# Ledger of designs, part 6: VH-VL binders against Protein RESPONSE TO ABA AND SALT 1 (RAS1)

Target 1, 230 residues: Protein RESPONSE TO ABA AND SALT 1 (RAS1), of Arabidopsis thaliana (Mouse-ear cress) (o04515)
Amino acid sequence: MPNTSSSQSFTIFVDGWLIRHRYFVEQLMCASSLDETNRISLEEQQSLVAQFLSHCLQYYQEKFASVSLAGDNVFTFFCPPWFNSYAKLILWVGDFKPSLVFKLTEVSVADLTRHQKDRISSLKSETRRKEREVMRDFALVQQSVADPPVMLAARRVGAVGMVDGEETDLEEAMEVLKAGMAAAMNNADQLRCSTVGKVVEILTPPQAIKVLRTIGQLHLRLRDRDQERA

## First folded at step 21 (VH-VL; from x3 with heavy chain S104T)

Design y2
Fold by ESMFold2, fold request of step 24:
Parts: sequence; structure tokens; C-alpha cells
Structure y2 (fold): chain C 230 residues (1-230), chain A 121 residues (1-121), chain B 107 residues (1-107)
Amino acid sequence: as target 1 above (230 residues)
Amino acid sequence: EVQLVQSGGGLVKPGGSLRLSCAASGFTFSRYSMNWVRQAPGKGLEWVSSISTYSSYIYYADSVEGRFTISRDNAKNSLYLQMNSLRAEDTAVYYCAREGFEGTKYAMDVWGQGTMVTVSS
Amino acid sequence: DIQMTQSPSSVSASIGDRVTITCRASQGISTWLAWYQQKPGKAPKLLIYYASRLESGVPSRFSGSGSGTYFTLTISSLQAEDFAVYFCQQGNRFPWTFGGGTKVDIK
């Protein structure tokens, strides 16, 4: 067992992950800038795409494990220290909103076919529906914790200290909230991974490389240290 | 099949220079970050330098910073270490090593055979 | 810099013995730990990566565990070819650092 909190352990994992992330972004930038005669083979493009997705999957697998063990520290994943101050203003359930991928695709790829546009439009609608479901499910958890037993215990603290039975009820409600927060994060992350994967499946390898370059660069910029000397 | 073949070692005087080479074969060289690791006679392993897949990120151990230069030529599938202002303390076997990425491995999975560098007055 | 401390520095063991080698990091490194085996006159060989994952072609008698600052390499049933020096290495932050090594000798 680590001698540090789950969120601190994940931050340490991310340090090593970012080193390799920079290497992948370097490769994606090079691959997207080569002319037709110097482009890497289709097989190499497919390999680069697959390995970058595997790299991103490692991040979310480690995040899932850390969130599952977070206990009291679950809230830190919603306001994560591994993002800079400005990135925190645009987070959705502690990370990027899955639908952002569609805007990134639009700005990164100029040559979508009609068939690709139709498939992306359908995926966008599905993704927005699932985003609403994640938020609805989490809202239901929040409402269940605000039920009368918790509110009665909180009001009693204002006038008289809690008794043993009420303390146990509050602790159980907090555990339900923490579990609900962890579930919301996991569902959001699954949607993030699924959405990127499905977009990549619609795209050709050269198109996917351009989108993944943009996604990879965004990941780095959201973690750049705040501009202290501006 | 997958190999790193080293060359360029030898005996040099203090203050001298030497260039180590590491030739890759059997894999797509530009997909892998590369390392130099050295081992003084009878001693353990010491990391010397690393270079990213397209040279945008380069790192050195404090003991060699400013004296050694890592570089790569992806067109020739080759890694280099230019060693200047050599000291007796630089006497070691030098290994090149790639960092694997398959299955999110991220560890040095292929090593060269080693090249001896002796710095002696 | 992250110091990697291995223990013991030497182990005398017989064929068939269970051998455990430990590695401590001076700072947390999550699971960014690899284990290498080195035989005399040879380059190091990767055994374990990501603290606990077995490299392809490495016998299943080798296993790794740990996270954070404390890690172990276990050889479940020592064989003649396992007499070597073993190194841990952190890959979390530059500079990469290695443990001092553990020599496994035959009794």
C-alpha cells in the first residue's frame, strides 16, 4: 500500500505518463506534417494510432483504480491539481467533455466525406444523450444524500452535537456520496474513451493522426504550469 | 532480429573526445526514445542521457551535462553519444537502450552489447 | 533526484529456494519500476516492467510487486541460470535511477 493519498499517487503516475505522452505527440506532429512522398506507411500510421489510444487508455485505467481507492479524497479528482488553473474552468466531471472531440475533429480535418459526416453526426447525438445521462445519474445520487436523515443531523449539529446513531447515518450518507462521485467519474471517463475510439474508427488513419495530434497537444496545454510571470 | 549494435569505444587521454555509435535494426527506430547507460568496472548502472523519438526532448545526468551530447539520425537508424572533456570517472562500459512502448511497457527492453571507454593518463 | 535502495546487496541461495529482493525509492514513483537481470560480461535484460508485469519470454518463476516507494522481486524456485545481479530502476522522473544491485550467489 502507498504511503500517500490516492490522488497524490495518481499525480505521481501522471508525471511518468506525461514523459511518454510528449513522445507520442512528437510522433503525431511529425506524421501529420510529412508530404505525400515521405508519409509513413499505412501500417505504421495504424500502429501509431493504436498505440496512442493504448497510452490514453492506460491513463484512464490508472485513474479508475485511483478513484476506486480514493475514499475521502474523491473530490480532488473533480478539481484535479494536475490541470492548470485555466483548464479547471472548462472541466466536465473532472476532465474534458466528450463532445469536445467533435469540435476538435472539425478543426483538425478538412476532408471528411459525406458518409463520415453522417456517421459523426449520429455519434454526436448519441454522445450528447449519454452526457446528459451521466449528469442525471449523478444528480440523483446528490439528491439521495440530501434526504431528511442527513438534513436533520446537520440541523442538530447547529444546536446540539450529534449522537451515535445520527453520526453513523451521516457517515453512511457520505460513503454513498463518495461512491456516487466515483461512479460518475468512471462513467464520464468511459464515455470519453468510447467517444474518441468511435471517432477514430470513422476516420482514415491520416485523418485520425491529425485529430489525435490535436487531442494530445490539448492534453499537454491543460497541464502546463500557470503563467506565473505574465 | 531486433538489435542494437554498438561501436566507437576505446582508450583516450583525459580531456580527450570520443564518439559512440549505436545502430538499430529489426524495428522502426523513430518510434522509440533512446538512452545511454554506463557501468564503471565492478560497479552498478548509471543513466547518462535520453533523447526523444524526434529529438525534441533531451536529458543528461548532471555528471555529464555540458560535456556529452546525445543525438540521433532516424534516417540512418542510428544513435550517437559525443563525449568531450573526458575524465577518469567516465571510464565505463556504455550501453545504448531503447524504451519499449508496446502494451504501455515503458521500460528499457532492448540493449546494445556495450562499448568499453577507458580514460587513462 | 530519486534514490533507489536495494536490499540485500547479496544473497546466497540454493537451487529451488525462494528469493526475494527489495527496492525502496526515496520518493513516490507510483508503479514506474522495472527490474533487470545482468550476467557477467552481458548487457542487462528486462524482467519486469510497471512494477509487476512480466516481460515476454521471461520465466513465470519471476514476479514483481509493489507501488509507491516499496517494491519486491521474487524468484519462486531458483534455478542455475538465475545466479546474476539484479537491478531495479525507476522510470517516473528524470534522471532515471537504478538501485545498487543485488548479487544472487550459489551456496
Scores: ipSAE 0.839, ipTM 0.942, lowest interface PAE 0.7, mean pLDDT 88
Fold by OpenDDE, fold request of step 24:
Structure y2 (fold): chain C 230 residues (1-230), chain A 121 residues (1-121), chain B 107 residues (1-107)
Amino acid sequence: as target 1 above (230 residues)
Amino acid sequence: EVQLVQSGGGLVKPGGSLRLSCAASGFTFSRYSMNWVRQAPGKGLEWVSSISTYSSYIYYADSVEGRFTISRDNAKNSLYLQMNSLRAEDTAVYYCAREGFEGTKYAMDVWGQGTMVTVSS
Amino acid sequence: DIQMTQSPSSVSASIGDRVTITCRASQGISTWLAWYQQKPGKAPKLLIYYASRLESGVPSRFSGSGSGTYFTLTISSLQAEDFAVYFCQQGNRFPWTFGGGTKVDIK
């Protein structure tokens, strides 16, 4: 079995994805600029927004596919090597917390209407509720590590050796854990995508571009390893 | 072997309908965006439509929007193009094509053999 | 829509010749350009992606260059199997658009 690194499939994808991501971020930056030379039509703005959302969705779809179809180790995504040390501080179930989008919206858009604010507030409450649900489920998965089959196997590792069948039990337990983690991650990712999508639906195209620019830039900052050297 | 096998097409009268099919094999179909491209006899290539991995995003050329419908069934590894209200200008060989994403491709790296669609009175 | 203009529309060359095809985009497309080869009665084949990256299995005599709005496909030494029609395609934004094609014929 080719010793494919635990995240080889996704890693290969991400390298190309990041290049395209940088391009989109640049486009979003230009589109949000006050420079008349960089202004694009409303239709073009809408198109850019849609394409960027598609781009972001592809990331999470591939993330899921890499685990479920390609056999990448789900554990890698909870401590991803492609994130810098700063990113690790803000990770929530393998990526940024969905509700962070609201803060980013607040920072990026200064001209929200009252109606938009109300809708965003409502959405924020809903998103937080869903975050709690995801966390509950995830916590249950984490607690399963303390289940007797796993603990018993772990206690015996290196000491008396595993009794016949215990190795199999441990392997099975680990598979269950992995499956649970994958499910939790997928739910979280869906919530991320849904939240961003819903926020964009509330915003005008120019506003959406600003928010998406900020989100895109954040993703780049989280992956920038050069910042660790400073 | 990675391949796309097309079926459907044929002769149809103006205003008629056809459905094209594209069956994928040799790769994880659900990981790839898929496209339809057509080529009128003796002419160049024209992009027709694109569909994302889970059909979340769909795009059409202006020339076919509202008349054609792209769809996919990932469980069946199949891509479809429903063509309604066909016009003489729609006469072409239609190709299904996979959009590669490995590295920085974002190009159509696997093509079907093509299916001829002829719209004539 | 982004318009792609290929030149020349046709070129006659001999085996061993260097052939260069150009593609111009009406707008900046960065490096999101692909080149395809199409033989008569066959589906297009991807040659170059990301403006300059060679697709797997494609001979090294093919090369792509360019960024922004100007791109080139070069065949360093034309072979008998290279007589075909070549297309550029932008993948920067939808709708995807192709160049008009360049027919490479035997002299």
Scores: ipSAE 0.143, ipTM 0.711, lowest interface PAE 3.0, mean pLDDT 88
Fold by OpenDDE, fold request of step 24:
Structure y2 (fold): chain C 230 residues (1-230), chain A 121 residues (1-121), chain B 107 residues (1-107)
Amino acid sequence: as target 1 above (230 residues)
Amino acid sequence: EVQLVQSGGGLVKPGGSLRLSCAASGFTFSRYSMNWVRQAPGKGLEWVSSISTYSSYIYYADSVEGRFTISRDNAKNSLYLQMNSLRAEDTAVYYCAREGFEGTKYAMDVWGQGTMVTVSS
Amino acid sequence: DIQMTQSPSSVSASIGDRVTITCRASQGISTWLAWYQQKPGKAPKLLIYYASRLESGVPSRFSGSGSGTYFTLTISSLQAEDFAVYFCQQGNRFPWTFGGGTKVDIK
């Protein structure tokens, strides 16, 4: 059986993960409703938030593991097949931009306190700073592709083929690139997780549920292939 | 104590109908997806149907599609399986089972005691 | 549908023995695999979820491993209470499907 690539394996994982994700989104939708009949206790709300975060964490843990083992397939994670065409237009380092969470928070929560707003503002600034750092690192990795050894090898492949030893040099350069790309991806994912977690810490459970609902729904929309047909 | 208690079942003629019930206690029922799984005498386990927390997502095995209906009443902490047009092949012990989610378990971690359904002429 | 094939269908073992049961999926299911134990006249009991995670309250002599299409359940030292039928179940795609079961009998 052809060895399933890391990205293919992750795609298979995501298929199963999405089944449960839909269940969580359903719960979050219900919990966020103003219908008194759907009112749940504060403790239950906190539990729902915690479990959803755990669910999301599982996704990124599995992704991390897959990226770490991806080798040549690491590039697939930057244009993931598990996202639809629309999602691909808004991807930042293979997924949603961490700072997007703040926009989603603003749209989802209308009753933020002044103190919460101040904390969110501070967090937003920090997150943006970290995004820039990730991008700098990513850019450095990308620039390595233009390094003379890689360029020379690429030129020769197109013209007369690679000479003895050049293949090895190119392979080594590619490994460095892949490792750098994997690291950038992992850092980005960590920032995503951290940002969501920190936002939730600032919010009340009802507020958090609203934001997480929006985030959860977004994930479904980004992966829904049927929406591409509409 | 977390538990699922089943009721219903029994003997029915081919073409007949039965309704199974599963009552949940000891946990917040509305937070869990539920399943029906059956086991024919001396055979293995067969998944029958699943229902999400608020019934937005329902799935059936091909063998029961169009004949069985899964439903739930969260206010009553109850899961149901309406079985119509029963066939001899439907003879089995039926289990209700909770799909866990805590700690990303996502497996059937709580089971009812089972209910025997016998379809015979 | 994803077909789950368990092997062996039955195994005879003695107390203290190491027992290994395998489950193969007809297609990749990542780690969406659970193992259940069923005793006669009783409902199944969850042992392992997510291929290798031990359910709370399950003895540590039980372990699961594998990913993709090949999975194993291992009982490191068989105890008297472990004589039962074991089932694997894939939770990657609907319909959920179970393996055919493995009966562990006393030698």
Scores: ipSAE 0.895, ipTM 0.966, lowest interface PAE 0.4, mean pLDDT 92
Fold by ESMFold2, look of step 21:
Structure y2 (fold): chain C 230 residues (1-230), chain A 121 residues (1-121), chain B 107 residues (1-107)
Amino acid sequence: as target 1 above (230 residues)
Amino acid sequence: EVQLVQSGGGLVKPGGSLRLSCAASGFTFSRYSMNWVRQAPGKGLEWVSSISTYSSYIYYADSVEGRFTISRDNAKNSLYLQMNSLRAEDTAVYYCAREGFEGTKYAMDVWGQGTMVTVSS
Amino acid sequence: DIQMTQSPSSVSASIGDRVTITCRASQGISTWLAWYQQKPGKAPKLLIYYASRLESGVPSRFSGSGSGTYFTLTISSLQAEDFAVYFCQQGNRFPWTFGGGTKVDIK
């Protein structure tokens, strides 16, 4: 009951979520196929897009709840065990950078109109600005707690002496840092979700399926722990 | 008018074979993963097998693995369970069930009426 | 395999009573839990999904709660049509597993 960490609980959630993620990736693969036996109507394409986005939203809603309960475990969400080792090397604030979707759109969709390109360009600029804001805000939190907490931790490791009151100051500084980390992750996740949603709104259903197929396949590959056995 | 209509079933001797069918209507079958769940007379529910939307992922209960084969034909809106090497303990009502996804439901929201399979001498 | 243990195995209750059924998982399953109602000779019917979400058309007297390893189904005011067997089921990882069932009889 009280001993399971929030990051362990989230890992358990992800196991069930990935089962359904694989089913969506199957559907996205088949919907983008040239095979007539797999072609679905535009109405069904719109439904598939909407439901895949709802599936992804569930992931981030559960993550948000888990991060809110994390306490000391918030650090684990920055190096999450549900990604394989290669994925962990390229993470931004615990997951993929929101602006990655623009590169994935470029490689997945060959038939963007000039109007779509202009809208995507504007969205890309706004997304990059918001990414910088997330980093700036977190850097300011880190600066507000820098050095004195490190000095107190060094004294504890050395076992020489801890002056009265310094342990309480370290605890307070760590709480500020944990809150700042949770805020940065929540803001990053909101930006991830809104950016993908806005890109999909710009695209036609066939275009959106190609982008979401690429996103779904990539995330599945980078969470596949069997790659680490090769 | 979403429904699953089952057919097949009956009496089979131990070691025999039987094939169950489940026909879907009123929904787009290829959007849903499918399950077989069985219930021995007077007993609880036991999951038997699952198949993904385009058959890339297939799972079996340990008690039936190697003997039962789940399959689907999306063009015919049909789910199948081929049961080989049947044993007395396979005697049950067999249900097909779809796993809903709307609103991130991910639970078996539509069930067939069930078919009885009896394995006895 | 994840064992799902329901309690009680049966309950006798009167119309209007509050009935609570519990389900414990042998391992954590997050919120991947569903509740089903089954009447004699009928297929199971989904009541609750994702531990606490009510299926469309299910009366609001049914509610679910819990996460991790401990879950409850509550009927706030028992009605005559609620005579049935109730099953929990985890959908976190294969094999899917069901609880042993709880028979609700009218006293």
Scores: ipSAE 0.830, ipTM 0.939, lowest interface PAE 0.7, mean pLDDT 87

## First folded at step 22 (VH-VL; from y2 with heavy chain G100A)

Design w1
Fold by OpenDDE, fold request of step 24:
Structure w1 (fold): chain C 230 residues (1-230), chain A 121 residues (1-121), chain B 107 residues (1-107)
Amino acid sequence: as target 1 above (230 residues)
Amino acid sequence: EVQLVQSGGGLVKPGGSLRLSCAASGFTFSRYSMNWVRQAPGKGLEWVSSISTYSSYIYYADSVEGRFTISRDNAKNSLYLQMNSLRAEDTAVYYCAREAFEGTKYAMDVWGQGTMVTVSS
Amino acid sequence: DIQMTQSPSSVSASIGDRVTITCRASQGISTWLAWYQQKPGKAPKLLIYYASRLESGVPSRFSGSGSGTYFTLTISSLQAEDFAVYFCQQGNRFPWTFGGGTKVDIK
């Protein structure tokens, strides 16, 4: 059986995940509607929020596992095939930028209290700081491509063979690069998850539902190939 | 107690119609996707249809597409299967089943007692 | 459609025996697999979801494993109440599909 790559395996997972994601988005849409007929209890709202967060967490847990096992395929996760062309334009370390959640919150919730705004502002600052840290680390990893073993290999593009020992050096350099890339991805994903979770903790269940609806819808738009906008 | 209670079914001639009902209790019905699964006598399980919480997503098996209609009334905590143009091969026990909504379960964790549908001349 | 091939179709075992049932998918389904138990004249009962997670109330002697295309249900020590038919079901893509079932009967 052809060895399914980690990225392919993850893609298969996402196909199943998306079925459930659509169901959640449907519920979030209904719960956020002003239609009294669809009004759910506060307890149910809380439950829906928790379940959706769990659903999202599952995605990143599976991604984490896949990235960790990806080896040479780790690079695919930075330009993932499960995102459409539009998504690729806005990707930060292979997915949406964590701080995007704050913009989505702003557009989704009109009735934030002063206290909530202050908390969100603080969280935003923290998130941005962490984003910078992730980017610094990622930049260091990217710069490793210029390391001598890799550069020597690149210079020999078209050459018949590598000199003794150079292959080993290149292999080692590539392993370091791959490990660094995986780590950067995992750190970024962790930041994504934590940021969404922390935002939700600041919000009331109705507010959280609105934000999560927006996030959920965005995820669908980023994955739907038929909705690719030039 | 979480339960699904089915009704309907019975004997019908080929080309006839039946409507199955499934009444939910003990849980928030509107938060669960629902399924119909059937089992011909002495055979295995066959998925028939699925409907999402608010009916935005509906799926059918190829064998019943165009003949069966799944629907739900969340206000009545009820799931339905309208079966038209019934065929002999549709003879089976029909089960309603909810899809779990907790955590990562996403499987059919609650089943009705089943309803026998017999299509015979 | 994703075809689920379940094996064996039947197995005779004694109380206390270890029983293993296999389910193979025609294509990768990640961990979107569930196992059900069905007793005669009864509705199916969920045993395992997400390939390896035990449903609440199900005895620990039941376990599931696998990912991708190959999955197993194991009963570590067969009990009298475990004589039944078992089904796997993939939930990766519509249409949902079941394995053909495995009958576990008493030797």
Scores: ipSAE 0.889, ipTM 0.960, lowest interface PAE 0.4, mean pLDDT 92
Fold by ESMFold2, look of step 22:
Structure w1 (fold): chain C 230 residues (1-230), chain A 121 residues (1-121), chain B 107 residues (1-107)
Amino acid sequence: as target 1 above (230 residues)
Amino acid sequence: EVQLVQSGGGLVKPGGSLRLSCAASGFTFSRYSMNWVRQAPGKGLEWVSSISTYSSYIYYADSVEGRFTISRDNAKNSLYLQMNSLRAEDTAVYYCAREAFEGTKYAMDVWGQGTMVTVSS
Amino acid sequence: DIQMTQSPSSVSASIGDRVTITCRASQGISTWLAWYQQKPGKAPKLLIYYASRLESGVPSRFSGSGSGTYFTLTISSLQAEDFAVYFCQQGNRFPWTFGGGTKVDIK
């Protein structure tokens, strides 16, 4: 039977997902035009928004399943091969930063009401607080591993060699770190999905289509894989 | 009431041309990618071509690339397959099929009734 | 290209029998697999999408499972109307490819 890693399995899923993602971006681009003869109805706009959100949720559901099975290769999801080199420099916990959606909204929508602006501002503050919580929780996991068990084992290797129990301590520390990495990824993805969903709830369907078009286009650009070699 | 109704098949000599049509009704045509799939008599299914919702992405099977052209007219709710330089091996029933996106289905959930194309001397 | 291999090529079964059809992909396709039923002289009909999800209006005696390279379609209690040819199809990467089909004969 095939010996496919969790990250390889997810990459295979993404190949099929991207085919449909391109088709959604095509629809979002056409729906965001102000040409009255080609503008789809409000009901179709609502349907397109709902379907695109379901499409994105499928991606994160498959990612969640893959991360849960990652074991020793959870690090690959933090340096994902399915993103290009530019994207990897700006990732936060292996994917886009949740609060990026507020900048994308500002760029994409010109007609926010004062009520919408106030709601978005409140959501932005809450989202940034949650981003800090994700990072704080992961930093505490890193601290709990780096100070006591790993450093004690490392000192013993340098002077005398490994004693009984030190290999087990290192294995336990690595398991704690891997669990913390998976938890950070899962919490980050939940915040990504929740933040986009809450922004869409604040927006009208025409406004939401403009934001989702921008998100969809960005997602494609982050996977732009040139075949040329320097 | 979701339907795909096909037309345009027939008998043609090798090297000839035919144009197949597929008319959609009961759904918003521009929300679906479309496929042509063929089946030679007594044989299995073979994918022929696909076109995205607004024609920005078009794909062909190697066996038909350069000879067949898929197109769609969303204003007329219609899908077409222009078949040129026909060969005996193109003899088949040709189906149009939509790929649905609702519920993240991503499968061909509605098929036309099929139209027979016969290429013989 | 991703080759899809179905087995068996045909099966004869009695009404009420459990029938299992398998489909193997030459490369991983994740869960991008659909199952179709085709009755004589008719267009194919979608039964199952995303490897295991039942299409609306399809009887619950049909079920699908699998991921990666190995997939099954199961008919838990064969009925007279289930006489047909069954095809799997991968939708992971172009070109879309179908299995060779499995003919189910009711005897």
Scores: ipSAE 0.831, ipTM 0.935, lowest interface PAE 0.7, mean pLDDT 87
Fold by OpenDDE, fold request of step 24:
Structure w1 (fold): chain C 230 residues (1-230), chain A 121 residues (1-121), chain B 107 residues (1-107)
Amino acid sequence: as target 1 above (230 residues)
Amino acid sequence: EVQLVQSGGGLVKPGGSLRLSCAASGFTFSRYSMNWVRQAPGKGLEWVSSISTYSSYIYYADSVEGRFTISRDNAKNSLYLQMNSLRAEDTAVYYCAREAFEGTKYAMDVWGQGTMVTVSS
Amino acid sequence: DIQMTQSPSSVSASIGDRVTITCRASQGISTWLAWYQQKPGKAPKLLIYYASRLESGVPSRFSGSGSGTYFTLTISSLQAEDFAVYFCQQGNRFPWTFGGGTKVDIK
C-alpha cells in the first residue's frame, strides 16, 4: 500500500474531526441562543467551553505530530488541501491569523466590560508582537532557500545534473529548510491556541460561547468544498 | 447514575411498524449525540442511526434508510426510533448508545440494556 | 463504506495469557477507532477509544495501539472476566462500521 503521506494522514484525521466539530458548533449555536428554552446552566456552559477548547487542541496536537513527521511533505501544510480555495486566500502560515480572534470577539460580543476591553487590548498587542516574531523567523527560513549551496545545486540540476556530493549538500540544506518551516508552523499553531485560550479566560462563559461559536463556524466554512459553481 | 433505559419492541409481522424508546438519566441528555445499534441473533454489531444534540445532523445505515426515523425529545430526555416497513432481516436486539462528547473521547460509552425486535410472519 | 476486518474470529486462551486481537480497516481511519467488550446477553462496553486511550474504569491490562489501517487490542494477562466477544468500530466516516467480532474463549 503506498505509504500515506503525513498530509494525507492528517486529512483523514480531519475528516473524522469535522464530524465532531459540527456537533460542537451545533451546541455552541444553541447555547448562544437567547431562547430561554435553550438556556443551559453556567456550569454546563463552562463545560462546553472547556470541551470545545480541548477539541481544538486535539486538532493542533495532531497537526503538530503530522508536521513533525512530514519531511518533504511539510510544504503541503502551508497550502493545505483540507482548506477550500477561499480559505487559502486568507491563510497565515497555513491557517488563520491568531489576531483574527480579536476581530471575531468584537463581532460576537457586544457587552464587554471596560476591564475586559482593556485586557483584550493588551492581549491583542502582545499577540501581534508575537505574530511579527513568527513572521520574522519564517522569513529567515525562506531566505535560506537562496543560500549559495541551494542555489548552486538548483542551477546544476537545471544544467548538467548534480555532481557527486552536491546531492548530499542539497539534501542537507533541504532538511534544514524543512525543519525551519516545521518549527515556524508549530510556533504559529501554538500562538493560535494560546490566543484563543487567553481570550476565553478574559470572557464570561456566555461571552466565550459566542466567540467560540463564531470560530467554530469559521472553521467549517473554511473547509467546505468549493461548491463547484455549476 | 448515568443510564439509558429502553422500551418498546416486540413481535411484529413483516410490513409492520414499531417504535423504540430510550430514556436517559444521570446526565445532560441535550449535550450528547445518540446512536442506535442493532445485533441480529448470533451476529455482530451493526450501526443503525445517529442523531446530533439538536437533531441538525442525522445519519442512517443504507439498510434502514427510508424506513426508519430517529428522533429525540430533549425536554423528555428521550431518544426514539420509529421503524416502518419492517423486514425479517430487521430482527435484532436494538441498543441505544450515547456518543461521548468529552475532550478527545469520541465513542459510544453508555449503552441501553437492549430491546428485542422480532419480525416474523 | 469502510470495512473493518477482525482477526482472529475466535481465540482460545488460558488465564494469564497474553491475547492480541487485530482490526484492519479497508481505508485509513487515522486513530478514530474504538474497542468494545460484549458479554452474553449484555450490551457492549467501551474499552478503548481513539485507538489507544483507556476508558475510565477499564483495567490497565487492556491496551490499544495502531493508526491508519492497522489496529490491535491487547490483553496483557487474561482474567476470568475477560472471556467475551470483542468488537472494533471505526468512527472516521459514516456509516459507522464494526468489525465482525473476536470471541475469546477459555482453553
Scores: ipSAE 0.886, ipTM 0.960, lowest interface PAE 0.4, mean pLDDT 91
Fold by ESMFold2, fold request of step 24:
Structure w1 (fold): chain C 230 residues (1-230), chain A 121 residues (1-121), chain B 107 residues (1-107)
Amino acid sequence: as target 1 above (230 residues)
Amino acid sequence: EVQLVQSGGGLVKPGGSLRLSCAASGFTFSRYSMNWVRQAPGKGLEWVSSISTYSSYIYYADSVEGRFTISRDNAKNSLYLQMNSLRAEDTAVYYCAREAFEGTKYAMDVWGQGTMVTVSS
Amino acid sequence: DIQMTQSPSSVSASIGDRVTITCRASQGISTWLAWYQQKPGKAPKLLIYYASRLESGVPSRFSGSGSGTYFTLTISSLQAEDFAVYFCQQGNRFPWTFGGGTKVDIK
């Protein structure tokens, strides 16, 4: 029974998470540096990659917990105040689209082998199919809210004392919608995490560090408070 | 064995200076952020300063900002605290501590043995 | 700055007792809370991180709980080696801040 909304609680979590995120981006930048005399070993590169992935997983685990407790606050996660105005132009189900990772890989890595390209192409196709599945499943939830009894009750929002049965139908429809929104967000976040993880598995540690550096830097810029309201 | 071994410290008059050192072994030093935490005799713990893995982010408690300088040398696996313009209230045991990132721990899991700094006339 | 208020400041207890220590933050800190044990003349030792996760090598009689502004450390069955001072610490925002400590004494 806390007084703080789930989205406010998540924002507070993110304050501490961002401190460590900046430290990871610092490490990823140094590990991808051209300074060969200070290059960390392959084993340390693998460790850095694994730790950064765990760091990102923590973010989405805490987001999942917050969304699961959101109740009415779930709508805020779809229009999140913790992203700046420019970030909001590119959101998909409240966060980045999983397939964006493939564009970030193309920008960050110049030395993919034929085998890596083939594996990435297969993953890209699979990821886009799963993106459509997330949207299909949510569309089915939206359809349940459009059933005629619910629509008639919604049209009477301004009337004092809704007709018996219609008030219950509207309440039930809203609960189904909130649960469906939370499920869609969870499925989207699982796809985000899975896609990044699978891309990293295809890449060598030096390649993965470059991609993860780009992802980490982008995440910081999407939260930049110096940007003006749109 | 993961260790932080401290050196430096001692007696100094108000207005004096000391440099504390903290040598790391048994782990890759550049993978950890570092902290200084102090404890006045008979008192609790007070955070003093933090430094990120490659020194891009440095923070100080208000009570020491402008007088203390945290630094690290990753090639020597060493953390330093330069303490200038020392005051009687700076008298404390000073600990270095690493913040761990493994398993998203994000807490100070390894501490040095402590170094006593006494500031008195 | 986030003030951390620990209660009680001391407790006298016998071996086998259950001991509960509380820590309240002046502002929300999510789950960014750690617990440390300190014995006389020694450096602090990490017990609990992320409010409820047990550090490696710490006995399972120690547990942590809480989120937001209210947190507890519980020792389910006090042992001889548990007589020490315990500190909470928030890691959500700089400056890092500690509670005032709770001394657990032999009764």
Scores: ipSAE 0.840, ipTM 0.940, lowest interface PAE 0.7, mean pLDDT 88

